# VH-VL binders against f9uss8, part 5

Target 1, 221 residues: f9uss8
Amino acid sequence: MVLTDIEYLLSYLEAHHVPTIKKKRHTYLTYHGLAEHYTYVLKDGIIKNSIILQDGREYNLSYIAKPDVISLLRDEVSRSTDQPFNVRIESEYATFYQVNRVAFWKYVNSTPELQNYVKNYYRKKLSENILRLQRMVMNGKKGAICAFIYSLVDLFGRKVNEGILIDFVVTNDDIAGFCGISSRSSVNRMLKELRTDGVITVKNHKFIIQDVSYLLDQIAN

## First folded at step 12 (VH-VL)

Design rj3
Fold by ESMFold2 at other seeds, look of step 17:
Structure rj3 (fold): chain C 221 residues (1-221), chain A 122 residues (1-122), chain B 108 residues (1-108)
Amino acid sequence: as target 1 above (221 residues)
Amino acid sequence: QVQLVQSGSELKKPGASVKVSCKASGYTFTKYAMNWVRQAPGQGLEWMGWINTNTGKPTYAQGFTGRFVFSLDTSVSTASLQISSLKAEDTAVYYCARVEDDFWSGYYMDVWGQGTTVTVSS
Amino acid sequence: SYVLTQPPSVSVAPGKTARITCGGNNIGEKNVHWYQQKPGQAPVLVIYYDSDRPSGIPERFSGSNSGNTATLTISGVEAGDEADYYCQVWDEKTEHVVFGGGTKLTVL
């Protein structure tokens, strides 16, 4: 059986006995701007990338919810070793391979399969960032919230009798940070509107999407 | 330290009016809607409705329009229930209870007042 | 309007487990909250969101909700647990809070 490029990377790291570390929920793996000499690869768990802005607000950039490299913005010759984002654990725990940055790029430069992983990684991240930009500019704040909720379906969605359960806890602050909304009360108001319209509801602290077509229409309009 | 303190019991004749007050302390008054719940003697709990404490807009449950009025005095963090044209059937304990004004709250009442007994007798 | 049905009473021996049911059409799709009311006292929230406990409520209180039945379970029942118990939901369609009729728990 042919391995996917991420499966190949994980097998490669295991074969080289790359050590792992484990972090618990709501602790940080790394902080934006601090020097770091490791490349981290998510083995298990869910993390959130963010930046703290000048005014103290946290702007959320992405979730990583399946095995993947946390960041490849620095190579073996980069002048800066600073981490590009804050990385917070959102699952009960998360496990990471911890590999020296220079050593990681030596593995990549000598291994065609890892080179293919890196090429696909950059294409994937570019596509994800384009979608995020589209969310921020399309259909105003309500459209951004609808696009964000819809984006959670692929990451955390599970079909249930009531609709699509988003099997992940997301706060109004998190939503505000992903949608570029400065006010938690504005997020709350728009979520209440969606609930009143029968688009979403709440079951055990989690979203249930009851009308996916409504979400799609808000994105398309 | 979160607390809802209601006014004392009332004995009234039919046709009179009564105002039950509910003073909040220990939390941000405008973050929680104030509910009113009635319990007639030997009966269960009956939701009368609520008032939005930041807009002052009341919502009345079916059967509680007309004679029942919810109001606020935000300067003293107080919600009030006024009942006009009292009838014998209005004899009950009246509770205030807060519900967090948040999408995620689930509409449960985490803090209750001690209750105010209103007795209407001829 | 949405209706919640509770048995009028439940009896249990001290130290045993009490189960108080709350019936409703598709109640498993709703979030069920439970209140304890002792004579002459205001109700106290004991379970919210089907199974969560507020601070100060003993772990012997638990809840479940599936299908058409939600259940409040009190293990190791004590005399001090004698009270009326009410289930409650929010009905999205009518935008109303709905209470069950109440269940009197008697510890024999």
Scores: ipSAE 0.449, ipTM 0.769, lowest interface PAE 1.8, mean pLDDT 89
Fold by ESMFold2 at other seeds, fold request of step 13:
Structure rj3 (fold): chain C 221 residues (1-221), chain A 122 residues (1-122), chain B 108 residues (1-108)
Amino acid sequence: as target 1 above (221 residues)
Amino acid sequence: QVQLVQSGSELKKPGASVKVSCKASGYTFTKYAMNWVRQAPGQGLEWMGWINTNTGKPTYAQGFTGRFVFSLDTSVSTASLQISSLKAEDTAVYYCARVEDDFWSGYYMDVWGQGTTVTVSS
Amino acid sequence: SYVLTQPPSVSVAPGKTARITCGGNNIGEKNVHWYQQKPGQAPVLVIYYDSDRPSGIPERFSGSNSGNTATLTISGVEAGDEADYYCQVWDEKTEHVVFGGGTKLTVL
């Protein structure tokens, strides 16, 4: 039975007794511009990557909701160790392996299976960034909201009798930050339109998607 | 802190009209739609409809699309219910109650006015 | 139009647990809210979104909702809990608020 590349990484870290840390909801693991000597690997929990603008608004990049490395933008020869974005815990708790950055890359450079993980990681992140760019240039703010909601299906979707439950709490501020929309009130208005059209509704503070095809129709190709 | 204060109870003759006011305080008036709920003597709660405090657009429940008029004065954070051509069956307690005007709202009424008794008798 | 059915009354001894039901077709798919109304007073929200408690509502008030039945549960019932209890939903199709008929809780 062949381990997936992430399973191999996790087993490798356990075998090397890499310590873990635990962080609670809405605290930050890292901040943009702060020197960081560790590579973090998500063991369990959910985090959000973002950039905080000078005016205090938050531009959201992605969720990480399955075990994965938080960032590989710095290698062992990088001159800067500054964290490129903020990482906030969105689950009640999140647990991370904490690995010295230089040591992490030494493991990778000496281990073909970890090299394969890194290659696949970069391909995955490049693909995700291309899709993110498409969302940013979509015609209309409503299309951006529909694309964002649809993206939550793979991350948090669960089939229920009334449709697809997004088993995760998302706020209007979060949505605004993912969609590049300047105001919470604009997000609220467009979500209410989707609800009136029978596309989405709310159950226990969470989205229920009732018409996936409508969401897809609103997304620019 | 957050309060809805209704106007005093009224005794009216059939055919008259009445205006029940509901003054909000302690919160941003336009963030919450104002609902009206009727309770006839010894009966349960009956939703009459609501008014969007941001747009002024009323929505009336079935059975309340005639003699019942919702209105606003946002300058004094006040919603009003006017009932014209009063009938004996309009005898009830009338409540205002707020519902947050937000997609994530479950349409629950977290704050209620104290109620206004309207009695219609000859 | 959507109909919510409540028993007209429930009697419970002091210190015991009261269970007040709210029946509706597929009510488990809806968000159920509960109000307490004491004689001569306005209703007070005690449970929203099936099971959430507003600030100031004791933990002995709880709620559940599945299938065709939502239930308000009051453990350790006190004489001060005597009241009428109403369930409420939002009907997406008609865009109307719907109340149940109410249940009188008597503590004997």
Scores: ipSAE 0.487, ipTM 0.783, lowest interface PAE 1.6, mean pLDDT 89
Fold by ESMFold2, look of step 17:
Structure rj3 (fold): chain C 221 residues (1-221), chain A 122 residues (1-122), chain B 108 residues (1-108)
Amino acid sequence: as target 1 above (221 residues)
Amino acid sequence: QVQLVQSGSELKKPGASVKVSCKASGYTFTKYAMNWVRQAPGQGLEWMGWINTNTGKPTYAQGFTGRFVFSLDTSVSTASLQISSLKAEDTAVYYCARVEDDFWSGYYMDVWGQGTTVTVSS
Amino acid sequence: SYVLTQPPSVSVAPGKTARITCGGNNIGEKNVHWYQQKPGQAPVLVIYYDSDRPSGIPERFSGSNSGNTATLTISGVEAGDEADYYCQVWDEKTEHVVFGGGTKLTVL
């Protein structure tokens, strides 16, 4: 059968014997603003992108939970090699292909199938970021929490008898960072309100979404 | 070392009042709601309600909304239960117990006071 | 108004396995916690979230929860395990803590 763009990239990296590295939960692959000579491609695991704001708060941008390139913001002639994000491992382990940045772009520039991957990657990331920005700017704090919880459905959602289980552990600090909320106590209060309203509940440390329509009603389109 | 230390046993006559105190130590007092649990002689555990240690807002279980008052003195990390117009049926051991004040909390009581026996007899 | 039902007593020979049940309508959808109360003492948490053990609780204590029944299981029962055992849930609808009636475990 026909390879997807990411499957083609992974097979290409294997054929060229690109080395891999392995990182443990809650360690960092890269740090915001630190020079980096490599392009990383997630092979296995889950990571979280974030930045540290000037007031010291952590702002969380996204999860990557399937094989994908970590960042393509720099090319072979970029004046800055500074990483745009902190990348933290959220799974027990994560494995990455480690490709020299200049060599990676040489592969892309000579290979039409990899060029197609890069075009689709930029379109996908731009669309995701525009939508994220729109929802964060147009929603109040409760709306941002609802948007975040809803976004977990595609990443980690699984239908169960009680509703939709979000099969991933998320903390109040993580939610605060994704939603731009200053404290975990504020997140805690808003989550309790959603629980009281019958929108979400907790089973064994994980969310169960009981009323998806409520979440959607709180999210600006 | 996390602990809850309750005031000593009380012997009271019907119609009197009693105040049971519960002093917390070894943790951030306002991070945990304080529950009150009653156990009459030979009986099981009965939840009376809890008080939010951040806001001071009490929540009472059904049957405990009249003569039972929860209060706080956060300056000394102390929760109190006051029972007015004591009846013979109020004879019991009264426990304080903490529950983490968090959305993810399962509302389980991980630390309990030693209990305060209140005896109401003429 | 949610009700938890426990048998009033259970007897088990030393070294055998004790099973203490907690019945409730759709209790498998709730998070069940268990407390041990020895004579003249305050209760102590032994299981939370159906099956998790607090630090310091022996591995021979375990829990399960499905359908209408949660179960506390104590393998290799010792004389020191004689106690009253209570199950407990949080009822979302009423926002109340609910205790079972308690089960006296006797080691004969």
Scores: ipSAE 0.449, ipTM 0.746, lowest interface PAE 1.6, mean pLDDT 89
Fold by ESMFold2 at other seeds, look of step 14:
Structure rj3 (fold): chain C 221 residues (1-221), chain A 122 residues (1-122), chain B 108 residues (1-108)
Amino acid sequence: as target 1 above (221 residues)
Amino acid sequence: QVQLVQSGSELKKPGASVKVSCKASGYTFTKYAMNWVRQAPGQGLEWMGWINTNTGKPTYAQGFTGRFVFSLDTSVSTASLQISSLKAEDTAVYYCARVEDDFWSGYYMDVWGQGTTVTVSS
Amino acid sequence: SYVLTQPPSVSVAPGKTARITCGGNNIGEKNVHWYQQKPGQAPVLVIYYDSDRPSGIPERFSGSNSGNTATLTISGVEAGDEADYYCQVWDEKTEHVVFGGGTKLTVL
């Protein structure tokens, strides 16, 4: 039977009795710039990658909402063990496999299936990030917000009779951090415009997307 | 503590005017729009409209576009309702109530003033 | 404009469950808020977003909303629950707040 690349990695880690850790909502797994000797693989939960700016704002990079490796930006011979991002738990809890960084790369180097995982990981992450950057960076502020909301469909979207429910709570601060917007009032105003236009609405503290085509039309492509 | 304190009750003659004030304390005044709600004796709640405390822009419900004026003095965190050319039918309790000026707020009124009774009689 | 319909009154024996309805076209697609008003007093928020309780509101107050009907439910009704109850929504089209006509709860 053919496992997907991530299924193979998870099975491999289980077979090697790799320990897990559990972290609660709004605590950090790792911090940008601090030395870290582990590679973490998300088993369950949702996390957010970010960098905290000097003024205390978070510059948000991505969510990880499915099992995946948190970061492969350090290898076994890197001179720096510093983590590239802050990793905060956004679900009630998240569970991670915790494997020594050097040991992880030894597993990869000795296992062709894990080598394929890593190659596919980089290809997919690069492609995803190029598309996300194009959609978010090449837009005005409203276009960036529309691109961000649209990106939530693949992560958290669920079809309902009213439209597409984004089954995850997102704040204006989160949106500002993903869109590079320093003014929370600008985020608030643009979201209100989208609601007035019938593009999005709020049900039980969550987005419902009522007009996906409008979101796509606002995105530079 | 968060509170809205309204001015005292008023007895007026038809044709006069009245100004009801609502002083906010314990929170950032400009984060919340100020609503005005009327309740005639023995009747239900009637939304009159609101004023955006950031921009000063009022929005009036149907039937309240004319003799009713919302205003602000942000230096003392106060919203005001002025009613001109008073009629007997304006006899009511007038409430101020805040709604968070946020996309996620859901437009519910979490804090209300104590109410100001305006009585219009000859 | 959007209309909310409430029964004028509901009577319930002490200790029983009161159910106060709020009818509206596709109200299940809206967020419904509920206020309690005792005589001579300002309204007090008791339920928001269909089913959430503000701090200080006992768990016996609950809410639901689906289809064309939202319901405020008060279990274990006490004499102190006698009040007028109003439902409220936001009408996106007019950008107006809309109140129901109110329901007088009587505890017999």
Scores: ipSAE 0.401, ipTM 0.747, lowest interface PAE 2.1, mean pLDDT 88

Design rj3
Fold by ESMFold2 at other seeds, fold request of step 13:
Structure rj3 (fold): chain C 221 residues (1-221), chain A 122 residues (1-122), chain B 108 residues (1-108)
Amino acid sequence: as target 1 above (221 residues)
Amino acid sequence: QVQLVQSGSELKKPGASVKVSCKASGYTFTKYAMNWVRQAPGQGLEWMGWINTNTGKPTYAQGFTGRFVFSLDTSVSTASLQISSLKAEDTAVYYCARVEDDFWSGYYMDVWGQGTTVTVSS
Amino acid sequence: SYVLTQPPSVSVAPGKTARITCGGNNIGEKNVHWYQQKPGQAPVLVIYYDSDRPSGIPERFSGSNSGNTATLTISGVEAGDEADYYCQVWDEKTEHVVFGGGTKLTVL
């Protein structure tokens, strides 16, 4: 019936014949700090946002697994600006609308429905960032891992007979980057503890969550 | 390049002891737990247990506690199986096999040693 | 304590398809691995995680696992496939590796 905000944006971009580009798994769409003239809108695929800290560590911020604008964190007027995040493709392929950033903001500023999308976008991102900050500040390393695993349920979770399958492959390096843990061996040890306690297990290279209540108990206190 | 090379076959009398060695090469020794598998003549594969190459902690399958001891010498990337008070029923081929020491492990043995035959007779 | 059951033998004509079964209670919830052992040789991994093939294993080897039965399938069977085949799982409850009893594949 009525288009959602993102459906309206996608329809608008199609009507204006905005070109698309396609990128392969583990290649980068953008790099933190480098000049970029485009705004990108995810059409299909899964990406991961990250930044490189001054000491060389990679801090993973979020997945984007549904159509959405990659970033709106810079000014609306400049012809180019530095990118706030590294954006890496995590699916086999991802497809993006590629919009000149000045043109993108002209579209938004002339279109009330797109203005509404942008208002909701900022509200959503602010809420998500506040939640991420709470999870990291209020948890030790094990709590951060539990919070991360739980966050995957809404993104990739699928109910199966054995529990909740996280239908997406993650590595210990990915988990370390999301949880701010410098040691892959520490991640491995804590995951093994969760497996021994019957909280999670592995089927076909993926997590199965067997005790969601345990995960929830670790992340709020 | 990845290789597990076991010590040579042994002929022993009942009551003696034997030590079977398994030398690893071509990979990071501490990334894989070392398993021991027994195969009696004409029989199937029987898991004896494993040893964690990071901690040196052994885990023994039921029936392999007591006379069977797993050990490591990490300086030469070698795992060993010692069998004491040998019995005729210990006559078998003994294999070492590695399993990745990782949360994501399916507990499969991707590389095996060539096997060491221990014969207990007389 | 967890038991894997395999038929003692399977015979198949050259060029045909061999199916070797591995039975276990709710084995479809486990990760099943398969090993080939030729006479006088060490076992070799041929399938892991139910259906994945290690590098160097021909595509005619495939695996499946659901319900109470895992199956190793060898299409276009050749004389060189004659061997003993073992299925294997990890039993979370006992923390044991468990092997099936083995199946002798004969190519006639």
Scores: ipSAE 0.421, ipTM 0.757, lowest interface PAE 2.1, mean pLDDT 89
Fold by ESMFold2, look of step 14:
Structure rj3 (fold): chain C 221 residues (1-221), chain A 122 residues (1-122), chain B 108 residues (1-108)
Amino acid sequence: as target 1 above (221 residues)
Amino acid sequence: QVQLVQSGSELKKPGASVKVSCKASGYTFTKYAMNWVRQAPGQGLEWMGWINTNTGKPTYAQGFTGRFVFSLDTSVSTASLQISSLKAEDTAVYYCARVEDDFWSGYYMDVWGQGTTVTVSS
Amino acid sequence: SYVLTQPPSVSVAPGKTARITCGGNNIGEKNVHWYQQKPGQAPVLVIYYDSDRPSGIPERFSGSNSGNTATLTISGVEAGDEADYYCQVWDEKTEHVVFGGGTKLTVL
């Protein structure tokens, strides 16, 4: 059996007895700009990355919903580094491997399979950031909301009799932060319009997407 | 604490008008649409419609598009129901109830006023 | 035009379990909310989103919803639970709130 890059990393961490920590919903693992001595690897749970500006506005960057390294965006040799964004737990609990930064990079530098993980990690993150920029720059507010909802299908989508259930709770504040919309009332109004048009509905606090083609038609090409 | 306090009971003759008020306290008034629900003697609950407290736009259920007018006074966080040309069949308890003005609300009424009895008799 | 059907009455002995049904076409695809109304009082929300309980409502109150039937379940019924119970949904097609006809729960 050939392990994927992430499966190899997880098995490596287990073999080296790397300790784990557990955090509960809506607590923070890390904060933007604060020094951190550890690299964290998500074992289980769902995390949101964001930046909070001085004026209190929150720009949401991404969800991490499957095992992955939280961030590798700093140098490879320093004992500590400033964190690039806030990391908040969105699931009931999340569990992380907690690896000393220096030790983590020693493992990577001595292990070709982990070096391959790191190369693929950077390629993946660059591609994701390019797509994020495209969605934010090329869409009006409604298009940005449609693009965001569509992006949830790969992360949380499940087919049900009523359509595609997004098996995750998302708030108007979260959507505003992902879409660069300052007004919660604008998000609410546009979501209501989509519901009235039969594009999305709500079951048990979650989206059901009833018309994926409509969402795609609203997204800039 | 969150409360909806309604005006007192009214005894009216057919053809008169009545205005039922509903004063909200303990929450942001414009975050919740205000519903009106009628309950005739011995009968169940009947949804009359609602008013958007942020825009002031009313929506009336079928059968309530005419003599029934929803209005707001946002300065005192008050919604009102006015019934004109009262008929004997308008005799009922009238409730106000809030529904969160949010896509996610599910359209349930989490807080109700105590009710206002309107009696129409000659 | 969506219709919710409730039995007019349900009787249950003290300490036993009461089950109040709310019937509707494909009601399992809707979010069902339940209200308790005691004589001379305003309704009080006791269950929302099929099975969620507002703060202050005892754990004895529970709800379920599947297929064509939603059910409000009250375990360990007490005399203070005597009331009328209404189910309610939002009808997406007509954009109306819809109430069931109500069920009178008698504890005897």
Scores: ipSAE 0.408, ipTM 0.744, lowest interface PAE 2.1, mean pLDDT 89
Fold by ESMFold2, fold request of step 13:
Structure rj3 (fold): chain C 221 residues (1-221), chain A 122 residues (1-122), chain B 108 residues (1-108)
Amino acid sequence: as target 1 above (221 residues)
Amino acid sequence: QVQLVQSGSELKKPGASVKVSCKASGYTFTKYAMNWVRQAPGQGLEWMGWINTNTGKPTYAQGFTGRFVFSLDTSVSTASLQISSLKAEDTAVYYCARVEDDFWSGYYMDVWGQGTTVTVSS
Amino acid sequence: SYVLTQPPSVSVAPGKTARITCGGNNIGEKNVHWYQQKPGQAPVLVIYYDSDRPSGIPERFSGSNSGNTATLTISGVEAGDEADYYCQVWDEKTEHVVFGGGTKLTVL
C-alpha cells in the first residue's frame, strides 16, 4: 500500500465506518473554549481557524483547504477537551468525519501509520506557526498584507492569462484578522496602493496577483 | 433610501457659468466616490471624471480639464459640477453617479442622480 | 484610449432572446458592467462584474464575457425592456471609466 499519511487516515476512517457531518458556509463547527467529545477530520471544503479576544475582535490563524485533522493540540486521554479555536466554514459546504475523541487516540496509538501522520501533523503545524509569527511581528502593516496575500498562492493559486488568480473570496475583514490590523480603512487603502502599483488587481471578486516578486520584496528578511 | 438628487435644469447663454449640484442621502457619503457623466442630445454616455469624497481630490477624463470643476460640501453630503465659459456644445444632460470606494468594487455606478439638463443657447 | 464597440441597434420579437454585444481588445480580462436607460430617464445598473445582477433585476437578464466580446442576454423579452443599453469597463492603465456607444433594443 503506497499511500500518503493523510490518505491512510482517510481510508482508515472509511474502513471503520466513521460517520460524517456537513456544515454550510459561515456556520461554526466548533467554538474556542467549549467542551468537545469529538475529533474532526476535514474530508472536503475549506475552513478558517480563529480566536475571539475578550474585546470581541477576531484573530484569524489559518485556513485548512485540504483533508486534515482540525486540531490535535489538547491532551490525548480525556473524554472531552476545550477546543483551541473557532472553526468556521468558508466554502459553500464542508464535510467532516466525526470521531469519538478517545477512540481516535486509541486508533493512533495502536497503528504505526497513524502515528506517522500525527508526527508529521505536528511538524507541519509548528512550521506554519513559525511563518505566521514572522508575518505578524516582523513586518509593518503593508508587509503583513503582502505576506498574507503571498501565502494564499499555495492554498488557492491558479495560473491564468492575467497572472495568478486566488480562486477564493477574501474580504477586508478577513485580511485585517489575519494581519492583526484593527482598521478596515487601512487594509482598504493599502490594497488600493498595491493595485495602483500594478501588483494586484480584481477579477470577479477575487485577487489576481500580477507581480509576485513585489510581494516577496515587501516581506521582512 | 439611497438617493442622489440633482439641482434643476438650466437655460444659459454662451459665456455664462453653471453649477450642478448632487445631494446624496441614505448612505455614508464618504464611502463612495462621486462620478459625473455627460450625455449630449441623442448621444451616448461620456464619463467626465470623479471626485474622491474622503480627500476631495478630483480626477478629470481627457477633454474635461480647464472649464469643468468638481467640488464637495461634505457637511451636506453634496457634490457639485461647475462649468464655466459655456458653449453651445455643452448642451447636455449631466448625471452624478456613485462608485463604492472599496478595493473590491469594480468601478460600476450602482446609483445615479436623475440628471440635470443644461441648455446653452443664444 | 480603450474603446468599447456596440451595435447601434438590435431588434427582437416579444418573448424571444436579445443579445447585445460589447467588443473590446481582451475585454474578457476586464470586468464588464451593463446599464439600461429608458427614454427620459437615468441609466440603471442591470449587470455588474460580467454576470452579477443587482437586487431587483430579473433573472432573465444575464451576462457573459470572454475573449474580445462581452454579451448582455435578455431572455423572454418584454415591451418594457425597450431601452438603450451601455456596457462599461474600468481601464486600469489610464484609470478611466469607459462606456460603449450604446445599443437601442427595439421590441417588435
Scores: ipSAE 0.462, ipTM 0.776, lowest interface PAE 1.9, mean pLDDT 89
Fold by ESMFold2, look of step 16:
Structure rj3 (fold): chain C 221 residues (1-221), chain A 122 residues (1-122), chain B 108 residues (1-108)
Amino acid sequence: as target 1 above (221 residues)
Amino acid sequence: QVQLVQSGSELKKPGASVKVSCKASGYTFTKYAMNWVRQAPGQGLEWMGWINTNTGKPTYAQGFTGRFVFSLDTSVSTASLQISSLKAEDTAVYYCARVEDDFWSGYYMDVWGQGTTVTVSS
Amino acid sequence: SYVLTQPPSVSVAPGKTARITCGGNNIGEKNVHWYQQKPGQAPVLVIYYDSDRPSGIPERFSGSNSGNTATLTISGVEAGDEADYYCQVWDEKTEHVVFGGGTKLTVL
């Protein structure tokens, strides 16, 4: 069996006895702008990347819901060690490998399989950021909400008799932060419109998508 | 302490009007829609509709789109039900009950008023 | 309009388990809420979202919902549980709240 590049990275970290840390729901692993000398790799759990704007609004960037490196914006010679994002735990717990940044890049630079992981990581993150930019700048607010809900399908979607269940709890505040919408009440109104139109509904505190084509039709392209 | 306190029982003649009030306290009034529920003697619960406390827009259930009027006085956190041209069949207990005005609401009524008995007798 | 069907009555001996059913077409796809109403009193929410308990409701109250039947289960029934029990859903199509007809629970 050939390991995927993330599986190789995880095996490599285990073989080198890299320590892990565990964080509880709604605590922060890192904060934007604070110096950090570690590279973190998500072992299990779900996290959310965000930044806090000058006006106090939280702008949400992405979820990480599968094992992956939290950030590779800094290498062993980077001028800045500042964390690019706040990283908050969204699952009940999340576990991370904690490896010194310089040591991490030493592993990568000496190991072709880890070099492949890093190349694929950057390619994947670039693609994800292009799609995020599209959602942010090319949609009205309703379109942004539709794009966000659709993006949850690959992360948390599961087919059920009623449609597609998004097997994850999100809040209006979180949605506002992902969609650049100024208030929780505006998000609430737009979600209620989608429910009235038969596009989405709620089962046990979670979205069920009943009309995927409507979501796709609202997304600017 | 979240509470809904309704006005006292009413005895009315057919053809009269009645106004049942429901005063809310202990929470942000505009975050919850106000439902009205009727229960005739010996009968089950019957949803009459609700009023959006932000906009004042009522929604009436089928069968309640005529003589029944929902209204608000937000300055005193009060919802009211007015019944005009009273008939003997309007004899019932009338409840107010709140539902959170949120997309995630399952439309359950977590807090109820104590009920107001309206008796229509010739 | 959507219809919920409940048995008119259920009798259970003290200490035993009561099961009160709420029937509806594809009710398992809906969020079912349950209310207890004692004589002369307003209804009280005892279960919401099929199985969640409000603060202050004993753990002996539980709920389930699948297929065409939702069930309120009261374990270790006490005399104080004698009441009428109503199930309730939201009907998305009509945008109406719908109540079941109610079930009178009698404890021997």
Scores: ipSAE 0.420, ipTM 0.771, lowest interface PAE 2.5, mean pLDDT 89

